# VHH binders against Radical S-adenosyl methionine domain-containing protein 1, mitochondrial (RSAD1): the designs that were tried, part 18

Target 1, 237 residues: Radical S-adenosyl methionine domain-containing protein 1, mitochondrial (RSAD1), of Bos taurus (Bovine) (a5d7b1r34to270)
Amino acid sequence: APGSQRAALYVHWPYCEKRCSYCNFNKYIPRGVDEAALRRCLVIEAQTLLRLSGVRRVESVFFGGGTPSLASPHTVAAVLEAVAQAAHLPADSEVTLEANPTSASGSRLAAFGAAGVNRLSIGLQSLDDTELQLLGRTHSARDALQTLAEAQRLFPGRVSVDLMLGLPAQQVGPWLRQLQGLLRCCDDHVSLYQLSLERGTTLFTQVQQGALPAPDPELAAEMYQEGRAVLREAGFR
Short names: E, the ipSAE of ESMFold2; O, the ipSAE of OpenDDE; V2, 0.75 times the mean of E and O plus 0.25 times the DockQ between their complexes.

## First folded at step 10 (VHH; framework vhh_7n9e_1)

Design T5 (from S6 with I58H Y101T; at its last look DockQ between E and O 0.71; V2 from the best seeds 0.79)
Fold by ESMFold2, look of step 10:
Structure T5 (fold): chain B 237 residues (1-237), chain A 121 residues (1-121)
Amino acid sequence: as target 1 above (237 residues)
Amino acid sequence: DVQLVESGGGLVQAGGSLRLSCAASGFTFSDHYMFWGRQAPGKGREWVSGISSSGLIHLYASSVKGRFTISRDNAKNTLYLQMNNLKPEDTALYYCAKVTTDSSGYRFDYWGQGTQVTVSS
């Protein structure tokens, strides 16, 4: 079967620590996780998918989905080993793990590094505690900044963050100040993404019922344009 | 009788987005690894993304990584491809595929009829 010999691999960790108010992609499982069974499934499926595709080189691996930083570093190592057995995984391949501030202690981050992770994506989303609570996050802005600082110490030049825009009642000025404060702490990439109001989420219901104002798309567009300008002036992409 | 029916294609400007769907029937969808492929005019067919049976492992050709997202809903027997930041070179007929194995190895044996994606400058 003709196809690409080079590819990026994505690993979807299926669990979150709690249900997000805005996310419709992941399932909440409050207690038991049979991680050994999940690890075997991830290993088998990664190797099988690579064999079916004919891929010879994996240029990047991304551990995402729910809260990948809840995974054992052993699981991450096992998946990377499986990829390396099925295809070439160069030493300079980007291996990214998405982490949340609550589950990303310095010792855990170092263990992920030892397992083969060489880049972090910190699910920050906001530096405003009210916005974090609106989004159902379990950490404070201070926790997020602390985790970011530790991540930058352990992964210098290899930490990305996200910042969400288009939240109910959000305004351009205060949001730009969040972004500018974030730039004092970032050393690689900042992702700006707009809240998508998905049916079936708590946040959608609150807006539908009038408990929260609807996000303003004109403001969101302005926030994005102004945010891109700030990033560009600071040398980000 | 295996059926794969693609939809969601269309004409979009560069930088735009589309979401493709592939409705599957005639086999146990949740047991199969699935791929999206494409064929540009005058060129051979190539895969661009694949997904494991559980949906937990995704694969992306280098030309589409970071822009395309594959997903599946095993309860609805449907495969999806979210295509963002589309470029003119993404213009092609897009097919979903079911893999068959035999003593000779693996091959993409069942291709749907396709859905056209056209990206203008």
Scores: ipSAE 0.756, ipTM 0.908, lowest interface PAE 0.5, mean pLDDT 83
Fold by OpenDDE, look of step 10:
Structure T5 (fold): chain B 237 residues (1-237), chain A 121 residues (1-121)
Amino acid sequence: as target 1 above (237 residues)
Amino acid sequence: DVQLVESGGGLVQAGGSLRLSCAASGFTFSDHYMFWGRQAPGKGREWVSGISSSGLIHLYASSVKGRFTISRDNAKNTLYLQMNNLKPEDTALYYCAKVTTDSSGYRFDYWGQGTQVTVSS
């Protein structure tokens, strides 16, 4: 098939330990599937796409979706091995895995590294425990910082973090302080994500019923603009 | 009869976004790998993104990585391509393609008529 000889691969992990209050994440397969079966599926599908496409070089692999860090390191290794069998996977290729603080012990993170992962994206989302609870997250701010520290120890200079903005009742000042605090312990990349209320989610229902205030889009915009300025000033992209 | 009908193309400024759709019929959509391809003026047809039947694996040409997102809704028999940060070099007729399997392996067996995407500088 005619096309690019260089490509990026995305691997979707369809499961989460717990559904976040804001997430309407689309799952392609039912929950509770045997990981071995899922592993086989991922391996076959990755190889099939690569061989069909005629790709010679895979420049990046991204493990994303729900909570990829819930996958066994063996599953991650199997997929990467399959990729390497179907195409050239250079050592300098970026291999990123999304991880939640609650599912990422030091030993597990190290095992992902051994499996071929060379970059982590930590979904900490907030450094405020009340906000984390609002989002339905199971980790604390303390957990998040501990995970970040361990991740940075194992993957120096290759740890990205996700921070949300525009939460119900969230204010610009406190949020900026969160960001500034995060930047003191982050040395790679920070991704800012504005909350989007989605129908069918717990958070949507709570806002609709008046249990929580609706997010203020103007405040969210201000957070984003100020946040980007802070990131630039701190040397982040 | 297999039918693939693309839509969503148009004229957009550089940096803009488009979302393409491919409506599939005449086969069991959920059982097939799908691709988006494009053909620019004076150039040959090339794939830009692929997706497994389950939707769990996505493939992106390096030229569109980070800008395009492929997805599918098997319940609606529809393939999508979200195109962000479009560039003039993205100007092309965009096709969706069906993958089939036979005794010899996997191959492309059907392409849609395409939808024109034009990105102005």
Scores: ipSAE 0.878, ipTM 0.966, lowest interface PAE 0.3, mean pLDDT 93
ESMFold2 (binder alone), look of step 10: mean pLDDT 81; pTM 0.803

Design T6 (from P5 with R107E; at its last look DockQ between E and O 0.73; V2 from the best seeds 0.77)
Fold by OpenDDE, look of step 10:
Structure T6 (fold): chain B 237 residues (1-237), chain A 121 residues (1-121)
Amino acid sequence: as target 1 above (237 residues)
Amino acid sequence: DVQLVESGGGLVQAGGSLRLSCAASGFTFSDHYMFWGRQAPGKGREWVSGISSSGSIILYASSVKGRFTISRDNAKNTLYLQMNNLKPEDTALYYCAKVTYDSSGYEFDYWGQGTQVTVSS
């Protein structure tokens, strides 16, 4: 098939341990998931897609979706091996795995490294316990920082962090302090995500019913602008 | 009768965005791998993105990584391509392609007529 010889691969893990209050995407709470079956499917699909495309070189692989860190390191390894069998996967290719703090013990993170992962994206979301609870996250700020520290130990210079903005009742000052605090312990990349209220989510319902204030888009915009400025000043992208 | 109908193309400034759609009919959409391809003036056809039947595996050409997003809605028999940060070199006729499976393996068997995307500098 006519196409590019170089490509990026995305692997979607559809399962989460718990659905976040704000998320309405293709994420499922696993009940009795046959991971071996899923692994086989992912391997077959990856190889099939690569062979169809005629790709010779895979420059990056990204494990994303729900909570990829819930996958066994063996599953991740199997997919990467399958990729390497179908195309050239150079050692310097970026292999990123999204991880939640609650699902990422040090030993597990190390095992992902051994499986071929060389970059982590930590779903921290907030350094405020009240905000984390609001988002339906199961980890605390302390847990998040601990995971980040461990991740950085294992993957120095290759740990990115996700931080949300524009939450109900969230203010610019406190949020900026969170960001500044995060930057003191982060040395790679910080991604800023503005909360979007989606119909059908718990958070949407709470806002609609008046249990929570509606996010202020002006404050969110200010957070984003100020946050980007802070990141630039600190040498981040 | 297999049908693939692309839409969403048009003229856009560099840095702009477009969202393409491919409406599929005449086959079980959810059972097939799908691709987006393009053909620029004076160039051959090239794929830019592919997606497995389940959507669990996605492939992007290096030239569009980070800018394009492929997705599918199996319930609507529709393939999508979100194109952000468009560049003049993205100017092309964009078409969706169906993958089939037989005893000989996987191959492309149908292509849409395409939708024109023009990115001005």
Scores: ipSAE 0.866, ipTM 0.960, lowest interface PAE 0.3, mean pLDDT 93
Fold by ESMFold2, look of step 10:
Structure T6 (fold): chain B 237 residues (1-237), chain A 121 residues (1-121)
Amino acid sequence: as target 1 above (237 residues)
Amino acid sequence: DVQLVESGGGLVQAGGSLRLSCAASGFTFSDHYMFWGRQAPGKGREWVSGISSSGSIILYASSVKGRFTISRDNAKNTLYLQMNNLKPEDTALYYCAKVTYDSSGYEFDYWGQGTQVTVSS
């Protein structure tokens, strides 16, 4: 199929470390995964999709989906090599990997850098331990901040983070203080995203059964507006 | 026997969103790489996005990166395109596509009839 000569490539890693209470997107937990076989399949699919599309230049690569930091750095390197062989991949292209605090040790992060990754996206979600437990995360706020600091040491100016809003029982004031605290330790981009209750998740069931209050969409809208104002004043995107 | 039926197009103001669907039949959908393309009035066909059979590898044209999201549901034999922050230059007939083979084994593209997207400024 004819296509543009210039494209962005996204690699969806299919496995998570643990099932999150709110996410229905990547439900698979590793069950003795043969990573060599998965690596070969990802390489073949990248080569085939690039050939069928007619893409000649890949300007960026993003490793996302479940928990891409669970992949070996060798798998990341193999996919990037496959892209470079099938198309032009400029040496200065943005290569981003999503990582979670639990699986992102400094030695693993450095190995991802050696494999060709030059930007990280750290899934913090929250700096409040109660909110992290509500979301089913396996890391503490302390773990998240330690991972962020190590990531910034290895990838200075190239680490983005996310912060979730619209959680059950969340309030604007405390959440804004959390955001402001985060901005004092970030060196690049902060993403704000609203919780979406997905059917088939633990969190959806707890809200539906009345164990947790339903998220308030008007409050979430206020949090978003106030959060964007804080980001603009601090010079963030 | 292959059919690709697009839906979800319409008229939208600049900055708006649309979600396109492509219902597939007559082949094993989960074994095929799928694509979205578009054709603006008076122009040739333009590739927009592609997705591998498993959904693990995805490509976006630079003009739509960050605004469009391709996805597939192999259980429902359906391909999707979520289009956000639409611009007047996105106005086009949008069609889904797959690669197939004629009776002599030569590779060619198969395209649906398309769904119209019109973005007013």
Scores: ipSAE 0.713, ipTM 0.901, lowest interface PAE 0.7, mean pLDDT 83
ESMFold2 (binder alone), look of step 10: mean pLDDT 81; pTM 0.805

## First folded at step 11 (VHH; framework vhh_7n9e_1)

Design U1 (from T1 with K98R; at its last fold request DockQ between E and O 0.91; V2 from the best seeds 0.85)
Fold by ESMFold2, fold request of step 14:
Structure U1 (fold): chain B 237 residues (1-237), chain A 121 residues (1-121)
Amino acid sequence: as target 1 above (237 residues)
Amino acid sequence: DVQLVESGGGLVQAGGSLRLSCAASGFTFSDHYMFWGRQAPGKGREWVSGISSSGLITLYASSVKGRFTISRDNAKNTLYLQMNNLKPEDTALYYCARVTSDSSGYRFDYWGQGTQVTVSS
């Protein structure tokens, strides 16, 4: 059969809780979401793609897109069962779910674990509440740290996080302090991402209209270089 | 007539990037699952990535995971393949393929001429 006998499968959850200021992807905010219909669609589409590809073994499954942690754990379980029925899904395959910070108890994260998730990717973006508002995020820095701690308790050594740099008015010193504070909490992986102002987003418009200062690319480069040095010194990639 | 036209190929050094496009016409693009495949000289065809009609499910061969990203813009009837960190082993004719459905299920029924990608050391 054409293509690889081994593959990775990505599930794009189409809905966000709130629209972000910096993202220009088609995102759908939940209102009247028929999750049972979406679950059926995801199951059918995953099985159909796997059958057409001739893939025998699925080495990883990634639940990403908008806010995949808004999916019920039943939906995650149904998709994983459908994958396992269409191909071999080894018990040690990486099954990752992207989660946005929440203030909810760890019962939802534990339920995702019971559904088959074994790795989390936590979208922190910032540990500064002003920056979170600028990015259009609905969580506080405190909520983010609480979610991270619970995630690490439930998924020890299997939680990745991100921190964004290059935001309007951001400065190297305060940002490095955020990173260093985050490293006191992290147990696995930290990603550093530079903001890219995308046309059609609220943030791009605010910068273009002068409501926010333009990001300084030279400072962003310094932030990245210094951030990488801090990560290496602390033993992270 | 159904048409699938690939573009964006070329010569690139190892470690470089290319973005392939597949322009679709003559059918309702949003109703169809799509794949990117490739064929190296003297070798058979292999699929490297697939995407569902909704775009909600994507599939990647292990050899391209983390380097290639399939996407679609159903409003523009266009399929994309972003290829990063290219290796000489990625040298091939790249083509998009349409999936159709009938009473017997889903099957491939059309593919384009392809666009050549050549990755030098």
Scores: ipSAE 0.782, ipTM 0.928, lowest interface PAE 0.5, mean pLDDT 84
Fold by OpenDDE, look of step 12:
Structure U1 (fold): chain B 237 residues (1-237), chain A 121 residues (1-121)
Amino acid sequence: as target 1 above (237 residues)
Amino acid sequence: DVQLVESGGGLVQAGGSLRLSCAASGFTFSDHYMFWGRQAPGKGREWVSGISSSGLITLYASSVKGRFTISRDNAKNTLYLQMNNLKPEDTALYYCARVTSDSSGYRFDYWGQGTQVTVSS
């Protein structure tokens, strides 16, 4: 069947350094990952899909999933080269890579840029160390801000950040202050994500057992509404 | 015999969401690339999204990028299409398609009967 000549490609990196307490996605903790094999697979599958579809132009490539920043820049480069061999990948195409502060040194970020990445999505999730621990993250708020600063230096105007809301015991006021603080050092995009308790996750179990309070959907809604207002006021989309 | 059976379509208002399913049988689902396509009234068939055998690579037509998500559950032999922020122009018969490979390369060889998606203004 015919299809669009323009397309977006998503590349899923299935590995995380550590599983987040809230995540139930199909992600794995790397244990002797054969990255060369994975790279080969990604290259072949990307080219195959593009050639099958008859896509002429790739408008965007997104590296997401687990922690794509754990991939070697060489792997990212190989995938992008494969894409460019199968279809036109203009220089102005958006090539985004999700990065975790824990695995995103300045040198690695720079190497991703050299590989063809031109946008970063930083999964900082919170600027509160207690919340980060609750989420099972291994980075601190300090780490997050350092990563953000480095990312912005390397990719000016092309750094998005993810901030979660609706966490157990989280309050609107403190969260808004986090957001406002973040906005003082962010100049591109902020994505707000409401926590969803998923069965089978550590966080779900903790809430079920009473170790943590259940998230308040009303507070979450308030955070989202107020957060969006703050973003709009600050000129963010 | 190879079978692809779509479900999940219906009438929805603009901005709404639907989740389509494609139940596969008669072949090793996990070995095949899969696609979602659609045919709008008076128009030809067009693919909207594709997914690799492993599920690690997904492809989206520009018209559905950011709104549609393709996924697969190989244990259930099922292909999914999550459609968010639906628009009237998304109105179409949606069908899933299997990709096969042989000595001549890759090609589409089977299509489902389709499920109707209608998005009202």
Scores: ipSAE 0.870, ipTM 0.963, lowest interface PAE 0.4, mean pLDDT 93
ESMFold2, look of step 11: ipSAE 0.772; ipTM 0.924
ESMFold2 (binder alone), look of step 11: mean pLDDT 84; pTM 0.829
OpenDDE, look of step 11: ipSAE 0.869; ipTM 0.964
ESMFold2, look of step 12: ipSAE 0.760; ipTM 0.924
ESMFold2 (binder alone), look of step 12: mean pLDDT 84; pTM 0.830
ESMFold2, fold request of step 14: ipSAE 0.771, 0.771; ipTM 0.925, 0.927
ESMFold2 (binder alone), fold request of step 14: mean pLDDT 84, 84, 84; pTM 0.831, 0.830, 0.831
OpenDDE, fold request of step 14: ipSAE 0.870, 0.868, 0.868; ipTM 0.963, 0.964, 0.963

Design U2 (at its last look DockQ between E and O 0.72; V2 from the best seeds 0.00; counts 0 for: SAP .674 > .668)
Fold by ESMFold2, look of step 11:
Structure U2 (fold): chain B 237 residues (1-237), chain A 122 residues (1-122)
Amino acid sequence: as target 1 above (237 residues)
Amino acid sequence: DVQLVESGGGLVQAGGSLRLSCAASGFTFSDHYMFWGRQAPGKGREWVSGISSSGLITLYASSVKGRFTISRDNAKNTLYLQMNNLKPEDTALYYCARVTYDASGTYRFDYWGQGTQVTVSS
């Protein structure tokens, strides 16, 4: 059976700034201890998977998973070199790295650029400090905006952000104002996604016990629809 | 006895979603790279997505990028394919395939399942 000629490659960084047990794939590598060993694993697996697939051209590479901005830029460079050795990696391929505000200093972002990253995906989640605390994020809205500004300086036109909707007690109007404020700072792409309450989390327990109101599915649907309309009006896709 | 059993196929409207599963048995699943492939009627087989043994590297054919997500649960010996925004051209028999590392130091495909049918109506 012939392989695909063109493909997108995803690299899952298994570690988070804080432990993320449901996304941690380090069953074969000690948690956070040996990045050189992880680098070798990522290099070998990327090259092997590409060779098995018969892919000739890699159109995009995405560094995601836990918190990829915790990886050494050397690891990112090594993986990109391995991809380029196993297949054609055009100069205009999108190479995206996910970053969170607390691990994405300007000097680290610049080093990722030197390693071959040409797009950033910034996990903002919210521009409201109460919502950030509710979500267990370690950064403030001010920190997030500072990181976004530096990312835009270093990667002009190549920064994506995300914004979460459907949080307990969230209202359409204030949330839309948050989105509209973000669009004054964002230059490429905004992802909207709805919070899903998972059993066993602190947030689920607080809603179940009545400490927080349950998210309203109809309100979340309205937020998404109105948010997409705001994005279209502003020229975002 | 090596077995790969696909499930989760069915009939779905264009724009819809399906989640395929591949239950593996008779081998150490976590040692193997895995692929999802498909075969449309009258066409050859093609690979749509692959995943490394650790799950840290995944690969997507350009035709399914952004719509399909491969994953694995090595504790449950199960491979998954989440298929979103399905299109009529995604209609095919979908199968999972095992890769082995032979004694000569070469990776090769050595087993694939019988498949699960996905039909996407216009």
Scores: ipSAE 0.736, ipTM 0.906, lowest interface PAE 0.7, mean pLDDT 83
Fold by OpenDDE, look of step 11:
Structure U2 (fold): chain B 237 residues (1-237), chain A 122 residues (1-122)
Amino acid sequence: as target 1 above (237 residues)
Amino acid sequence: DVQLVESGGGLVQAGGSLRLSCAASGFTFSDHYMFWGRQAPGKGREWVSGISSSGLITLYASSVKGRFTISRDNAKNTLYLQMNNLKPEDTALYYCARVTYDASGTYRFDYWGQGTQVTVSS
C-alpha cells in the first residue's frame, strides 16, 4: 500500500535501571541484557518497516521508552545507520534521545552526539529531592542540573526538559519556584506533565493506603495554568 | 482463516480524540508487523502508521506525527491507534493491515480489515 514518503520513526528502549513509582508501562529492569541481540532486532525491524512502507525521507527519529540513555552509543549508531541505509536521513532530521540524569554523564552524552543524536530530552521530573524520592528517581536535583548543563553545552538549543506537576502534597508556590529556577538554567524547551495515578503502581498504593495524600486536581490545574503563563512570559514556545 | 476487525471509529469534532482497535484472529499475531491505513473520499489507500512484531519500532507518516500513537497487545491479538487532535483531513475509512514474509524473502501486505469510519467535523 502506498503511503507518505516522509515519516517519523520511534525506537523503544524497553529497559530501566529502576521502575519509577508512578510508571505502569511494560518496562524491564535489565538483568543480563543481551544488547547485541536487541541491537540486531532494532536494526532489522527499523529497516523492515522503512523498506516496506516505501518511505523516502525520515524526518525524525526518537529514542524513548524506558531509559534509552542506558543503551550503548554503538547501539544508537547502528540503528541510525540502518535507518540511513533504508531511507534518506538528512542531517537536519531531528534525532532525539530521552535521557535520565543518572545515566547521562557528559562523556556518554557526547558519545550519543557522535552516534548521530542531535537533540536530548532530559527526564529530570523535579528539582526537589523529596519529590524525586517520591517518584522513585535515583538522581538528585543537583544531578539533574549538572546533567542539564552538560546537555546544553553539548547540544546547544536542542535540549528539552520534563517537569512534573500535581504530585502528592505538592503546592503551587514551591512548584512555580522550581519552574522559575529551571528557567534560569535553560532557555530550551520545557514540557509540563501532570501526574496521573495509575493502578498497580507503588505511588497509587501509597496514596490508597494513606501514606501519601491524594494529588489535588485543582492545585494541579492551577500549577499547569500558572506554569504555562510563566513559560509564555519567558518566551517559551 | 485470517480476520482483521476494526472498531472505535465515529464522528468527532476537530481537536477531538478516538482510539481504534483491530482484533486479529486466524494467525499468530505476534509474528507479524502491522499497519494502520486509511482511505479518504476520492483518494487511494495510504498507510499512516506501522509497528514491528516486537512493538519496539513504530513508524508514523509525517501527517500524523505527534498526534497518532500505534500500539499492540500481542496477548490480546489486538492492534491500537490512538488518535489525538483530529483534523478534518483525517476523515477516512481506517484499516488495519497485516504484513507477511513470503518464501521469496520479501515483506508485503496481504490482509486488510473492512475498516472503521472516522469522520472529523470542522
Scores: ipSAE 0.865, ipTM 0.961, lowest interface PAE 0.4, mean pLDDT 93
ESMFold2 (binder alone), look of step 11: mean pLDDT 84; pTM 0.827

Design U3 (at its last look DockQ between E and O 0.89; V2 from the best seeds 0.83)
Fold by ESMFold2, look of step 11:
Structure U3 (fold): chain B 237 residues (1-237), chain A 122 residues (1-122)
Amino acid sequence: as target 1 above (237 residues)
Amino acid sequence: DVQLVESGGGLVQAGGSLRLSCAASGFTFSDHYMFWGRQAPGKGREWVSGISSSGLITLYASSVKGRFTISRDNAKNTLYLQMNNLKPEDTALYYCARVTSDASGTYRFDYWGQGTQVTVSS
C-alpha cells in the first residue's frame, strides 16, 4: 500500500517510575530492565516500520509512553541514528522527549540534548501539592518548577507543560491562579487536559467508594473554557 | 485462515471523533507489524498509520499527525485507530493491513480487511 512521504514517528517507552493513581498503563517499573535488549528492539522496529512505509522524511520524533526520561540518553541517540539512516531526519525536525520532574536532572536533560532531543514535554499535572499527592506524584510543586526552570534554560522556547483540570474538589478560581502562575514561568506551550476516571485505577475506586467527591463535568468545562481564555489573552495556543 | 475485520466507522461531523477496531484471527497477531490504510473516492489506497509488532514504535502520515492514534492489544488480537478532530478530507474506507516477511526477510503487505466507512460532513 502506498503511503505518505512525510511522517511523524513515536517511540513508546514501556516503563514508568511508579503507577499514577489515574493511569491505566499496563506496564510498570520492573526491578531489572535489560535496556540493551530494549534498545535493539526499538532500533530494529523503527527501521523496519520506516522501510515498510516508504517514508522519505521524518518531520518529528516523539519519545513518550511511560516515563521516557528514565531511558539512557544512549538509547535515545541510537533510535535517532536509526531513523536518520532509514529516512531523512532534518536538523529542524522536532525531537521531543517526555520527562517526569523527579527523573529529569539538569545533567540528564543536557545529555538528552546531546543525544538529539530538542524539545521537552514536562508532565507537571498540577502546581498544588495536595493535588499532586492525590494524583500519586512523588514530586512537590516546588520541585516541578525547579525542573521546569532548568529545562527552559537548556531548551529555551522548546519546553511544553501540561496541566490537569477536573480533579476532585478542584475549583475554577484557584485552578486559574495555578495556570496564571505557570504562565509566568512558561512562555511557549501549555496543554490543558481533563482528568478521565478510568476503571481499575486507584482514583476511580476512591470516587466510587465516596472517599473523594466525583469530578463535576460542568465545572471541568468551565475550567477549560476559562483556561483557554487565559492562554489566548497571554498569547498561547 | 487469516481474517481482519474492521468496525467503528460511521457518519460524523467535522471536528468529531471515531474509534476504529480491527479484530484479527488465524495468525499470530503479536508477530506482525500492522497498518491502518484508507481509500478515498477516486483515489488509490494509502496508509495513514503503522505500528510495530511490539507496539513500541508507531508512525503517522503528516496529514493525520496529532489527530490519529494507532494502538494494539496483543492479548486481544485487536488493532485500534482513535481518530480525533476529523476533517472532511478524512472521508474514506478505512482498513487494517497485515505485514509479513518472506524467507529473504523482505517485508510486504499481504492481507487487508474489507474496511469500515468513515464519512465526515462539513
Scores: ipSAE 0.753, ipTM 0.916, lowest interface PAE 0.5, mean pLDDT 84
Fold by OpenDDE, look of step 11:
Structure U3 (fold): chain B 237 residues (1-237), chain A 122 residues (1-122)
Amino acid sequence: as target 1 above (237 residues)
Amino acid sequence: DVQLVESGGGLVQAGGSLRLSCAASGFTFSDHYMFWGRQAPGKGREWVSGISSSGLITLYASSVKGRFTISRDNAKNTLYLQMNNLKPEDTALYYCARVTSDASGTYRFDYWGQGTQVTVSS
């Protein structure tokens, strides 16, 4: 098939331990997951797409979706090996895995590195335990910082952190302090994500029922602008 | 009678967004890999993104990485392409394509839609 000789591959892990209160994606809570079967499927599908497309070089592989860090390192390794069999996967290719602090022990992170992962995207989301609970996350701010420290030790200069803004009842001042605190222990990349309240989610229902205040778009905008300024000042892109 | 019908194209300014749809009929959509391709003026057809039958694996040409997102709804027999941060060089006729496998297990493209025009102005 005619097309680009260079490509990026995305691998979706469809399972989470727990559905986040704000997430409207099609995710499943694993109940007797046959990971071997899933591994086989991912391997076959990755190779099929690559061979059919005629891709010669894979510039990046991204493991995302639910909670990819729940996958066995062996599964990740198998997929990457399959990719390398179908196309050139250079050492300088970016291989990123999304990791949830709850499922990202140092040993597991190291094993992902051994499997071929060379960049981590940490789903930190907040450094406030109340906010984390609001988002339905099962890790604490302390857990998140511990995971970040391990990630940085194992993947120096190749750790991205996700921070959310525009949460119900969230204020600009406290949020900026969170960001500034994060920057004291993070020197690679920080991604700011504004909460989008989606129908069908737990958070949406809570807001609708008056259990939580509706997010303030003006405050969210201010957070984003001030946050970007702080990041720029700190040398982040 | 296999049919692929694209929609969602139009004129947008650089930096703008479009969401394309491909409505499939006449076959078991969920059994097929699907691709988006495009043909710019004076150029040949090129694929820009592909998706596996399950939707678990997606492929992007380097030129659209980080800007385009392919997805599918097998219940609706529909393929999607979300295009963000569009550039003038993205101007093309965009079409969806079905992948089939023969008895030997070899995969190939066998059906293409008529396409939807995407024009990005500078």
Scores: ipSAE 0.868, ipTM 0.962, lowest interface PAE 0.4, mean pLDDT 93
ESMFold2 (binder alone), look of step 11: mean pLDDT 83; pTM 0.823

